# VHH binders against Flagellar brake protein YcgR (ycgR), part 136

Target 1, 263 residues: Flagellar brake protein YcgR (ycgR), of Thauera aminoaromatica (c4kar8)
Amino acid sequence: MAELSTPSPASPAPLDGGRGDELEKFTLRGARQILQLLQDLITHRGLITAHTGGGHSFMTAVLKVDEERGRVVLDPSPDPQANRRALAAPRLTCVTQLDGIRIQFPLVGLGEGQDKGRPALFAPLPAEMLRLQRREFYRLQVPLAHELSCLLKAEDLARKPVEVSARVIDIGAGGVAVVVPTGAAEFVIGGTLPACRLALPDGEPIELDLEVRNLNRQTQRNGTEQLRVGLRFAALPRAADTRIQRYIFKTERALNAKARGGL

## First folded at step 13 (VHH)

Design V29 (from U3 with S57D; framework vhh_7pa5_2)
Fold by ESMFold2-Fast, scan of step 13:
Structure V29 (fold): chain B 263 residues (1-263), chain A 121 residues (1-121)
Amino acid sequence: as target 1 above (263 residues)
Amino acid sequence: QVQLVESGGGMVQPGGSLRLSCAASGFTFSSYAMSWVRRAPGKGPEWVSTISDSGGDTSYADSVKGRFTISRDNAKNTLYLQMNSLKPEDTALYYCAREYYEDFGPWFDHWGQGTQVTVSS
């Protein structure tokens, strides 16, 4: 009833056209693969966030796949207004996860009716589904004991070159997040930091170009501010990619083995 | 095999209190930020609160600030939400969610089945 004044920082957001080319290799277009994935979502009762545009979304689930009629049956929202928005939308963007794999697919031509006497939403089978494996999008929280650092080649507020040694707080196949004191350097989303140096525990620092993807300002308990900076690997040689991937999986497997009592 | 199981929901009168719990398994709980997300009957999903991996940082939606407290026990792999001064508007299914950050921004990769909270006189 009350409007939300604070945007959700943790809601799953749809992937847009700016990432479309990078994500093509993760796109399923085979009819049998699409049917199998939808059936897996039914079997595991996968909770789906359906985005109707204009900042609106609702929670749904796939109730069944009607192969004979080539359509999916969805659980409608208990909010009639959400259902009306969905039916009026030219496209629904559905986002969910299964076993740590992000799944995203469009639905076009949404209709309403009843399935076995119960209200339902219907749509043609999607022509494509994104299946993003955790390996490409996983983020390892870096243990403090590893003391991972990245030497950033940046500019200060006066656009003078500056080097900042930043602590790496998380790392994935696509990039790192680092923390720097507020005011240590100026970061611009979309800007490139050339010839930065990532220090992993084993071997020489990796020289790489980083693109600034996001910025988050944090206030410490002592009142000082620091910036969390999300950085994308602009290009990685195979050897560097292998070293980063090996570090991530080795560390996460060790942590998960301890948590589960070994396996 | 990531599992999140919520509990502690129920029916309560306006002004009452409830404490929700979420039991986590299949991953290193102490390495992930955790969130509570709710879905009210008349609304889409609403983010409620987030807690950092160590428990040192918390954040809340404006609608619940001062009334709800998120906490965690990493030794027990459990997330909590203490809900005070409950209002009819807090009626919703409450989900425990694991948070990830990636190139596209913040997102959730695992959810529980939810626990129902109903606030009515």
Scores: ipSAE 0.000, ipTM 0.185, lowest interface PAE 12.8, mean pLDDT 77

Design V3 (from U3 with S52F; framework vhh_7pa5_2)
Fold by ESMFold2-Fast, scan of step 13:
Structure V3 (fold): chain B 263 residues (1-263), chain A 121 residues (1-121)
Amino acid sequence: as target 1 above (263 residues)
Amino acid sequence: QVQLVESGGGMVQPGGSLRLSCAASGFTFSSYAMSWVRRAPGKGPEWVSTIFDSGGSTSYADSVKGRFTISRDNAKNTLYLQMNSLKPEDTALYYCAREYYEDFGPWFDHWGQGTQVTVSS
């Protein structure tokens, strides 16, 4: 039984973003991809937290992939009760990480036995594995103090050019979310905004093309309306990509230090 | 290949001290925050301490604050945990872990095999 007296920042809880279909694009279903990923976990000694349900979990690792029998071999818990819970569970949810990649997969039909004279747990190969790269999923909430902005080259309702300075709310490897005043410009999902300028705290603004991906009209508690616009980087030079990633990494480090109560 | 190798565990009486070491290889050690995580018999993993890449910021679990000190030597690619005033409750397998930040908190992508610490009379 998993028992933590204090919240662990190391806790790899199962990811549930609300809608399972939103994670489908990150789900691997090819047999060779699954086998390769499991082998990578063995090679890198990836420690796995296996969730048995009811708030219970234990630490394990993939010891071997038995391709002939179509199964994975797992390290059992030194706690016999944890092993009994795992064997009784209808499924395990396994969560681990490799080089900044979150990996999550189900195991069904767990059994026990021995591998080369040592106790082991066995399960059929998973039919799917979730693989979330930090760069593909992560969105940094931009600190207000950074005053990050993007100058949008857009059109008004009459299709005349307008420039709008928008505050950047979040940023990831694939794009930004910005806030614009209601009525400042017309945005169409799928539309392209050419030659926009993203201002990071250090250096010259980055000139880039943005594609409108989503729109959300929000009413703040004070009654003011704002438009949140999700924008994808259409094409990004390597130097610009590197600058954006370094900003994200640097800011994550600072936020991580604050969250842990350290400076 | 990324490798983390822990050492320095052993048996000690209550009130004693131990110093754990973790030798890192296969990556730019100075660019990563590093942590110690422990697993006691019958319990889930418990985060113990983190030291950030510069070595200037540290963080500790309340259960070990004031007794344990985390440190690093970036020139030697080595992480340390000085453990003082050890209690029977500190008995666990201690893991060295490499950290990265993501949604909903920090995560660990590489771990060592662990070093056993047993506190008993």
Scores: ipSAE 0.000, ipTM 0.262, lowest interface PAE 11.3, mean pLDDT 78

Design V30 (from U3 with S57W; framework vhh_7pa5_2)
Fold by ESMFold2-Fast, scan of step 13:
Structure V30 (fold): chain B 263 residues (1-263), chain A 121 residues (1-121)
Amino acid sequence: as target 1 above (263 residues)
Amino acid sequence: QVQLVESGGGMVQPGGSLRLSCAASGFTFSSYAMSWVRRAPGKGPEWVSTISDSGGWTSYADSVKGRFTISRDNAKNTLYLQMNSLKPEDTALYYCAREYYEDFGPWFDHWGQGTQVTVSS
């Protein structure tokens, strides 16, 4: 077994309100902006995961926006029990993606009816919608228990090839930070390390080219010196990007759940 | 205009095999990672498998590892899922999806209509 249980990427968990202060600037409250975003979801046939609480969700889509009645029309689940849970829920939390941007919004007051003779769900227009794009700035602090490593292909002081297994201490969409013993290899800002191998907890190591962005000598509490190296992904195939983001999401979700359970 | 059209679903006995296809149009297929996602009756949607833009990387859900194989033909703009040793638990509507990633999670920006797979005795 190489992986832990986690929500599937097709059923993403809603973002935790613990980032509320940071997320406020990405929250849309203008009626025109909300209507335009909902219309964009219709135009792109965006598939929405609607969370009803208690770990339950179903797949839906916005079928139309009824501006005259101030409501959205949603595609009901083929599962009648999912529709019953949705109608009984105090709110739905709807999560979707449009052109690489996370969109999340609440719906309250869900009802059922018909649209042009077909079953439909309807709700008042949401008062707010989150539209979030912060990929390059987020850094996940890697839990020690995960023991993520990156095999670096570098050079020593004599320009001879060396391989260094470095522990990954943080990871983001644009790169990783690693720690290495002082003197293990020569690192120069702007230098490229070709064909390095990033080992995530599950699957094959990811082969990638890394560019050295920063160097920081750290003295630990026990007096040991380590070199922290910031590395940028110089080129990243989309599938590798997919795997890295999946790891980040899974780990952040688990950490958020743990933090909320604090005593 | 992005379009994804699934085919190849049907009814099979436990232990049987099916091959699903997804025909893509309206975008540069060879530039995108692609996934299969399924929705079983009474359950939420579940990710099944992902393949990189070149086909060089694949990933599978634990429930299908060793039984399913994802592949692609970039010259034909087609994604495939070979399903072997099918179980009743594999009964679901299977969707072809184009993957996109931003911080805070993997997402799917375009989906097909789905193809029904029913595994029953």
Scores: ipSAE 0.000, ipTM 0.202, lowest interface PAE 11.3, mean pLDDT 77

Design V31 (from U3 with S57I; framework vhh_7pa5_2)
Fold by ESMFold2-Fast, scan of step 13:
Structure V31 (fold): chain B 263 residues (1-263), chain A 121 residues (1-121)
Amino acid sequence: as target 1 above (263 residues)
Amino acid sequence: QVQLVESGGGMVQPGGSLRLSCAASGFTFSSYAMSWVRRAPGKGPEWVSTISDSGGITSYADSVKGRFTISRDNAKNTLYLQMNSLKPEDTALYYCAREYYEDFGPWFDHWGQGTQVTVSS
């Protein structure tokens, strides 16, 4: 198995992408609920992406849950290097879906061995699992044809003001993700970008204060690099919030109409 | 509803070729990177190839590099995998999968039922 890797820093991302308080009500901590959800992943042969940090990940699946020993048994990667990275990682962030519901959980203390004579990875049962329904934390993947952009007001390395036009790749109630060329500006996690301008179809650009939540570097095969920047709406006037929600729901309805015709 | 439907699998002799297709519906296909993933009997899932939303950037697992070609037709909402110089170890159920990006990185948020490829003499 080839690893899904990027040249990003080695530190693993937080389980919930920094949304701890917001996601608490969707976090399962009951042992019976966790066991049942893991069993459902086995029954439905769910494909799991396990992130090991530093932009590295591999695909796995739950082979079984060993309730008596308090552990999950996972398929190892056919790539020995991916397995070495996984075993060395302080935690795995595992993410999958079941019937359109996003499921995410940490694994800590990964080991290797055999199950029924075949190589396997083992980890203690997770103490928590996220189970997120689409409607609660939906992020609209922005259609490329919409050409949504956000003019970011940031600083370069010399602290000089710079304006960067960034393509919006997804949008939700709490923020946007954008793509910028690497080196176009300096971004600091937790930093505020004041008076940015979000261009939605139909109307004047919306002026927004944005907080940097995450950074993810992506290297394209032609050698060019792009930076994915996750941005939180620091505060929204009611009118701006209404316009963003209308765009999201209008676009979602169009996608749902296509889905009904495609079944 | 997001739907991904694979086709084009079958039985082939070593050295042969197959072309897999994946018909996408229920979402804006041209806005998502797409991947092929395979699962062989008794083995875990293995990523095979990815193509960017525009089709301009592709990547491949080392095991298939130089033999497989991923492509897409955004006007037809279809993903393809051209498989040449097939080997017995390419025998697997092949899924197309949609990439979704979160703060922790990319993952596959939807995949199809798969199409079976069997390479044997």
Scores: ipSAE 0.590, ipTM 0.860, lowest interface PAE 1.8, mean pLDDT 82

Design V32 (from U3 with S57V; framework vhh_7pa5_2)
Fold by ESMFold2-Fast, scan of step 13:
Structure V32 (fold): chain B 263 residues (1-263), chain A 121 residues (1-121)
Amino acid sequence: as target 1 above (263 residues)
Amino acid sequence: QVQLVESGGGMVQPGGSLRLSCAASGFTFSSYAMSWVRRAPGKGPEWVSTISDSGGVTSYADSVKGRFTISRDNAKNTLYLQMNSLKPEDTALYYCAREYYEDFGPWFDHWGQGTQVTVSS
C-alpha cells in the first residue's frame, strides 16, 4: 500500500547538508534583512514547520519579534509532546514558504514562557536565514502523458556499468526525481552519475551530470518495488538550463490553462 | 493565479455537524494533495487532515480521527471536510491548503483566507 503523493503531516524537510556550499549565495546574514523577513512572516501569517530532529516536527508561526531582547516569539504546539521535544532539541530548523519563496532558518536556545499571559516559545534571533526564490526550488509534477525519461549511467551491484532508463516524476531548476525498479542499479547518496541524458519533448536529449541526493523505496500494491531517486544537476550549461526552465514554464502554463478551462 | 476559497463555517452547538468546502482555481486541482489546517485563537496552526490527489488516501490528526472525514470532487475542483460530533475544542479558523511535494519533502505552498467554526452553547 503506497501513496501517490505523500499526505504526511510531516512538513518540508530541511535542505540537505551536501548543498551547503550551493546555498551560501541565498543566505541572508544582515541583521536588518533578517528582521524584515521575520516581520514579513508575521504580516503574511506564514505557517512554519519546525523540525526538532529524529523525523519529528510541528506547525508554528512567528507571533512577534522582540528587537530589544534580540529574540523571536513562536506559537507553541497544542501537542505537549511536540513542545517537550522542541525544548529538548539542540536546534530547531524552521521551514516555510511565502509567495513561492522558500525560507529556512535555525533556532538555538529555545525556551518557554508567556506572551500577553499566553504560553509561548522564545529563541534568540537567527544569525542567518536561507531565502530561495521560486526558480531555485520549484518542482513541476511531470504529466504522465509527457513520458519524460532520463537515461542514467550507473553501476549494478557487481560494480559493472549499467544504463537505466528512468521515468521523470518531477523536475525543477535544481534537479529531477525519477523512479527505477528496485535492484536496477546501485545508488549512493552523494554519488555522481556522469553523462546522463535527459529527454525533453522538444529537441535532442540534454547530457548532464547528476548527483544522488535522496532515495525512497516504494512498494506497490501488487508487491513490486520501485525506487524514487532525487537527483541534483551537478553542472548545467546555460542552454540546458534555459531549455529546462522553458519546459517547466510552458507545462505549468498549459496545466493552469486546462484547470481554468475545466472550471 | 492560485486561489482557494473556504466556506461552510458557522456557529454550532456541541455534538453538532458542519461541512466545509474549499473552491480551488488557477491550477490543476486533480494533480495536488490537499489539506485542512486550523488555527484557534492564541494557538499555533494545527494540521487537521490530508487527502491524496486521486482521493484514494486520507490521513487525520489524532484529535479528529473518527469524527472528521476529508473528501474531494476533482470534477468540481472542490475539497470538503465533514465535521461530526463537534467539540468546543474544534473552535478555530479552518484553512484549506495545497500540498506541494518534491524531493526534500511535502509542504503547504498556498492556503485560503479561512472559514470560522465556533462550537459553543
Scores: ipSAE 0.000, ipTM 0.198, lowest interface PAE 12.0, mean pLDDT 78

Design V33 (from U3 with S57H; framework vhh_7pa5_2)
Fold by ESMFold2-Fast, scan of step 13:
Structure V33 (fold): chain B 263 residues (1-263), chain A 121 residues (1-121)
Amino acid sequence: as target 1 above (263 residues)
Amino acid sequence: QVQLVESGGGMVQPGGSLRLSCAASGFTFSSYAMSWVRRAPGKGPEWVSTISDSGGHTSYADSVKGRFTISRDNAKNTLYLQMNSLKPEDTALYYCAREYYEDFGPWFDHWGQGTQVTVSS
């Protein structure tokens, strides 16, 4: 029973945390969501790298989810030594990819046995699974005082070029959301806006291509209509990515300082 | 081989202070963001704090904001956690963790053995 004890701290794993935890927003904890994601891995025959600690790992796959017994069934390694390491480890960190999304989850209390007469590894269902999309879903709400803007190179209703200065309301690693007056330009989901200019505090505007992902029309309390446009960074140069990340971190730090100051 | 070794834990009374250290070896410490993670008795691991590779940016769990301070000394390959105004609910095994940033975001690839912090009531 000792070997089914607490997970080993030497194994990399997703983390539980408070509302400040950057990984918490990517962590699935609902039993139904976890079961569905494990089933998706089975359906797509996702190859899993299972880390046993100490730099050792082996390739596996989820063969079955046993909901009645609350466990997953894994494909053992063809290498007997890898299986011995796995069984000796009190915790595995499993890493895989599904549709370009990185998935990571811990397994604790690994055992061995048979499934349908074939050798198999068994572990209790994970209590959490990390699902990291290529684009971080974290969005910094841009303070109005920053007057962050993006000059959009768009088209009007007649498909003639038009430039629209749009207010940036949120920003993340994968894109921005902007607000434009209704009728200022025509936007088509999936359309590309080339050579737009994102103005960050301190420094030259960043020239970048944006892809339209979402459109949401809002009526303000005063009856004025505005359009919220979700824009994806189509091709972000490394230097631009660094500047955007620094702005996000710097702004979040400043907001935290204001919160502590009671402002 | 990557190695992280925590120290500085112990027993304190509520309102007390402790300073945890993590000695890192086997990698270029100054190239990685680092975190503190804790595991309380009967509970899963909880993220506590993160510091960027340069030390220029820090973040904290809401439960420790204003009480804990994360810092690093890249010349000594050491990570620190200054814990003030300790509460019984801070009782946990504290781990040093290395953040690994890939194409799809951050995750933690190495942890130490942990150092025990017990806040007696």
Scores: ipSAE 0.000, ipTM 0.145, lowest interface PAE 12.0, mean pLDDT 77

Design V35 (from U3 with T58D; framework vhh_7pa5_2)
Fold by ESMFold2-Fast, scan of step 13:
Structure V35 (fold): chain B 263 residues (1-263), chain A 121 residues (1-121)
Amino acid sequence: as target 1 above (263 residues)
Amino acid sequence: QVQLVESGGGMVQPGGSLRLSCAASGFTFSSYAMSWVRRAPGKGPEWVSTISDSGGSDSYADSVKGRFTISRDNAKNTLYLQMNSLKPEDTALYYCAREYYEDFGPWFDHWGQGTQVTVSS
């Protein structure tokens, strides 16, 4: 049944254009760097989510870079309506992730035709590409065995204080993602949750101020809802930063060692 | 280091069945949601199905809903796709893919070389 199905994976939303000057330092505008990054997407067979506006998107990939004609060639969607929306859009916003690096770029002047007898979409080479390094977006998927939790200090629908113990599903230098039952607390994007407590396996809980960055409601197959909450570390003491980085490093090393052991 | 190796593809007649497998290594398989993605000749990639890290929830593209079943064995680091009532339109190279989550939703950051499924008489 539709109401009992887990939702399809969400397409990655593009980063807000023109937001702050902090994104400018991660923006590539050199022709050589742009060509190399597009070639890397081809080499790694990077899957791209192309946003056409109005909440619509489709999955594509870079097939080749035609340097002679100054254009990029993309796989069309298997959905003809998605291709029509893309061709009608004034701009395509392409988002992908390659080995923990977020890559985002605009395409303007999308056309359709054939490449070596096969249907293809093409556009002029982008004038810029956003490339955010692993240090900004790396997330460790938290092993279930670690039972990592974060005690959130929030408010219920009546604005009364409530404490919610949330399971941490991923953790990075800048924040955590947690899962809570829907209705357990009221979360507002941009809101601050003060004095939350992050429990790492070793030592006492770390007291942190967390900012709500995103909310994603998921309906489980049994009909129960869970809320995935992305939380940014709003105020992170150096000692806490050190402990979080040590946990990430230690866990990654342990997982890599286990994999090299023939698992 | 992260490696995904698909197998189980082949040629089958319409109405037939195939079971695809994906052997994962180089990461903690039980900590990642996994997906199947396919690429048909002359078409772009199409998402087929996703399963959560624990296997407790799953989702399917409308084109395969009711015919395909995704499952996983975390003890064996293996992802499966049971494909029943196959149609010519299911002909494609099938990839298993690892989901990567950050602020703006899941993306696919690793996938294998693919396994070919051909449905014809």
Scores: ipSAE 0.000, ipTM 0.259, lowest interface PAE 11.5, mean pLDDT 78

Design V36 (from U3 with T58I; framework vhh_7pa5_2)
Fold by ESMFold2-Fast, scan of step 13:
Structure V36 (fold): chain B 263 residues (1-263), chain A 121 residues (1-121)
Amino acid sequence: as target 1 above (263 residues)
Amino acid sequence: QVQLVESGGGMVQPGGSLRLSCAASGFTFSSYAMSWVRRAPGKGPEWVSTISDSGGSISYADSVKGRFTISRDNAKNTLYLQMNSLKPEDTALYYCAREYYEDFGPWFDHWGQGTQVTVSS
């Protein structure tokens, strides 16, 4: 079987994934900051997992930063097939950790060559790098099987009250992202939805106020449109915060237990 | 805090054996898949082996199949790598790594300082 020559861009970019402006303050775009962070990864011998799409990944490390040519030099995989997949990919999504901070960055335009007589992979310097403290800004992707929902109290186009049961697709300490059918309700960025109910698998629904942070329209494979709504917890009681954190922790552990080997 | 501490490395002759250990603390060890990764001098990292949380699923890199055995003791929070029939190309720093799963796939969110294995005559 031939490998895909043009990988699909359909997988959400892990670097941002539709989180909009909230991650901007954690995104490095300055050339000097990017160079320094890459150098720190070299100094600390950071283990990098590079995702090539289609569920494929390999391990690499930054071997060298070539400031004059504006490129990074990466260790190739000992597996020739992994290197071929990487070279065929439109982008690599690189993820690693340094001093307890999650670091992600894209590499585009990967090539192969030699560095001091040894095989190497080359890519232009990334235009951006994300530094994120996991515990403060982590978003759990909610498993479909959990059927996590939030009952939203909103208005339709005629300004009449409506209740919409929305599926929760991700959740963090500061909020949730939900999906609703297009036209089910009217949402305004900065608007408040009072007395909504978040249903976790264990226990009673949590009543809370939500603020609309962002709106994204999406087309599903069956041709139906849905609206993705990012919602911030406006007033989160301490008991609710504890329950949300416990759900996130428990679900992460279960997902990690199902993790596949073979990186 | 998550800690992974490797031990058991050393120097051996070709054909020899070593057993590596990784002591885990600061998390529920029995809930995570664990891996061994190695870095040879002047070369990039190479995945060696993975074991699922229960020990029910095990996989190996082709270069070590039949020679290395990964195992775990969840009661002792310890990961092992039994290395037999060692070859000079097995010379590397060996890391214990914890797998973290996200929608884009697994990656290593923690690893230890490594333990050095040198195979020479």
Scores: ipSAE 0.465, ipTM 0.805, lowest interface PAE 2.3, mean pLDDT 81

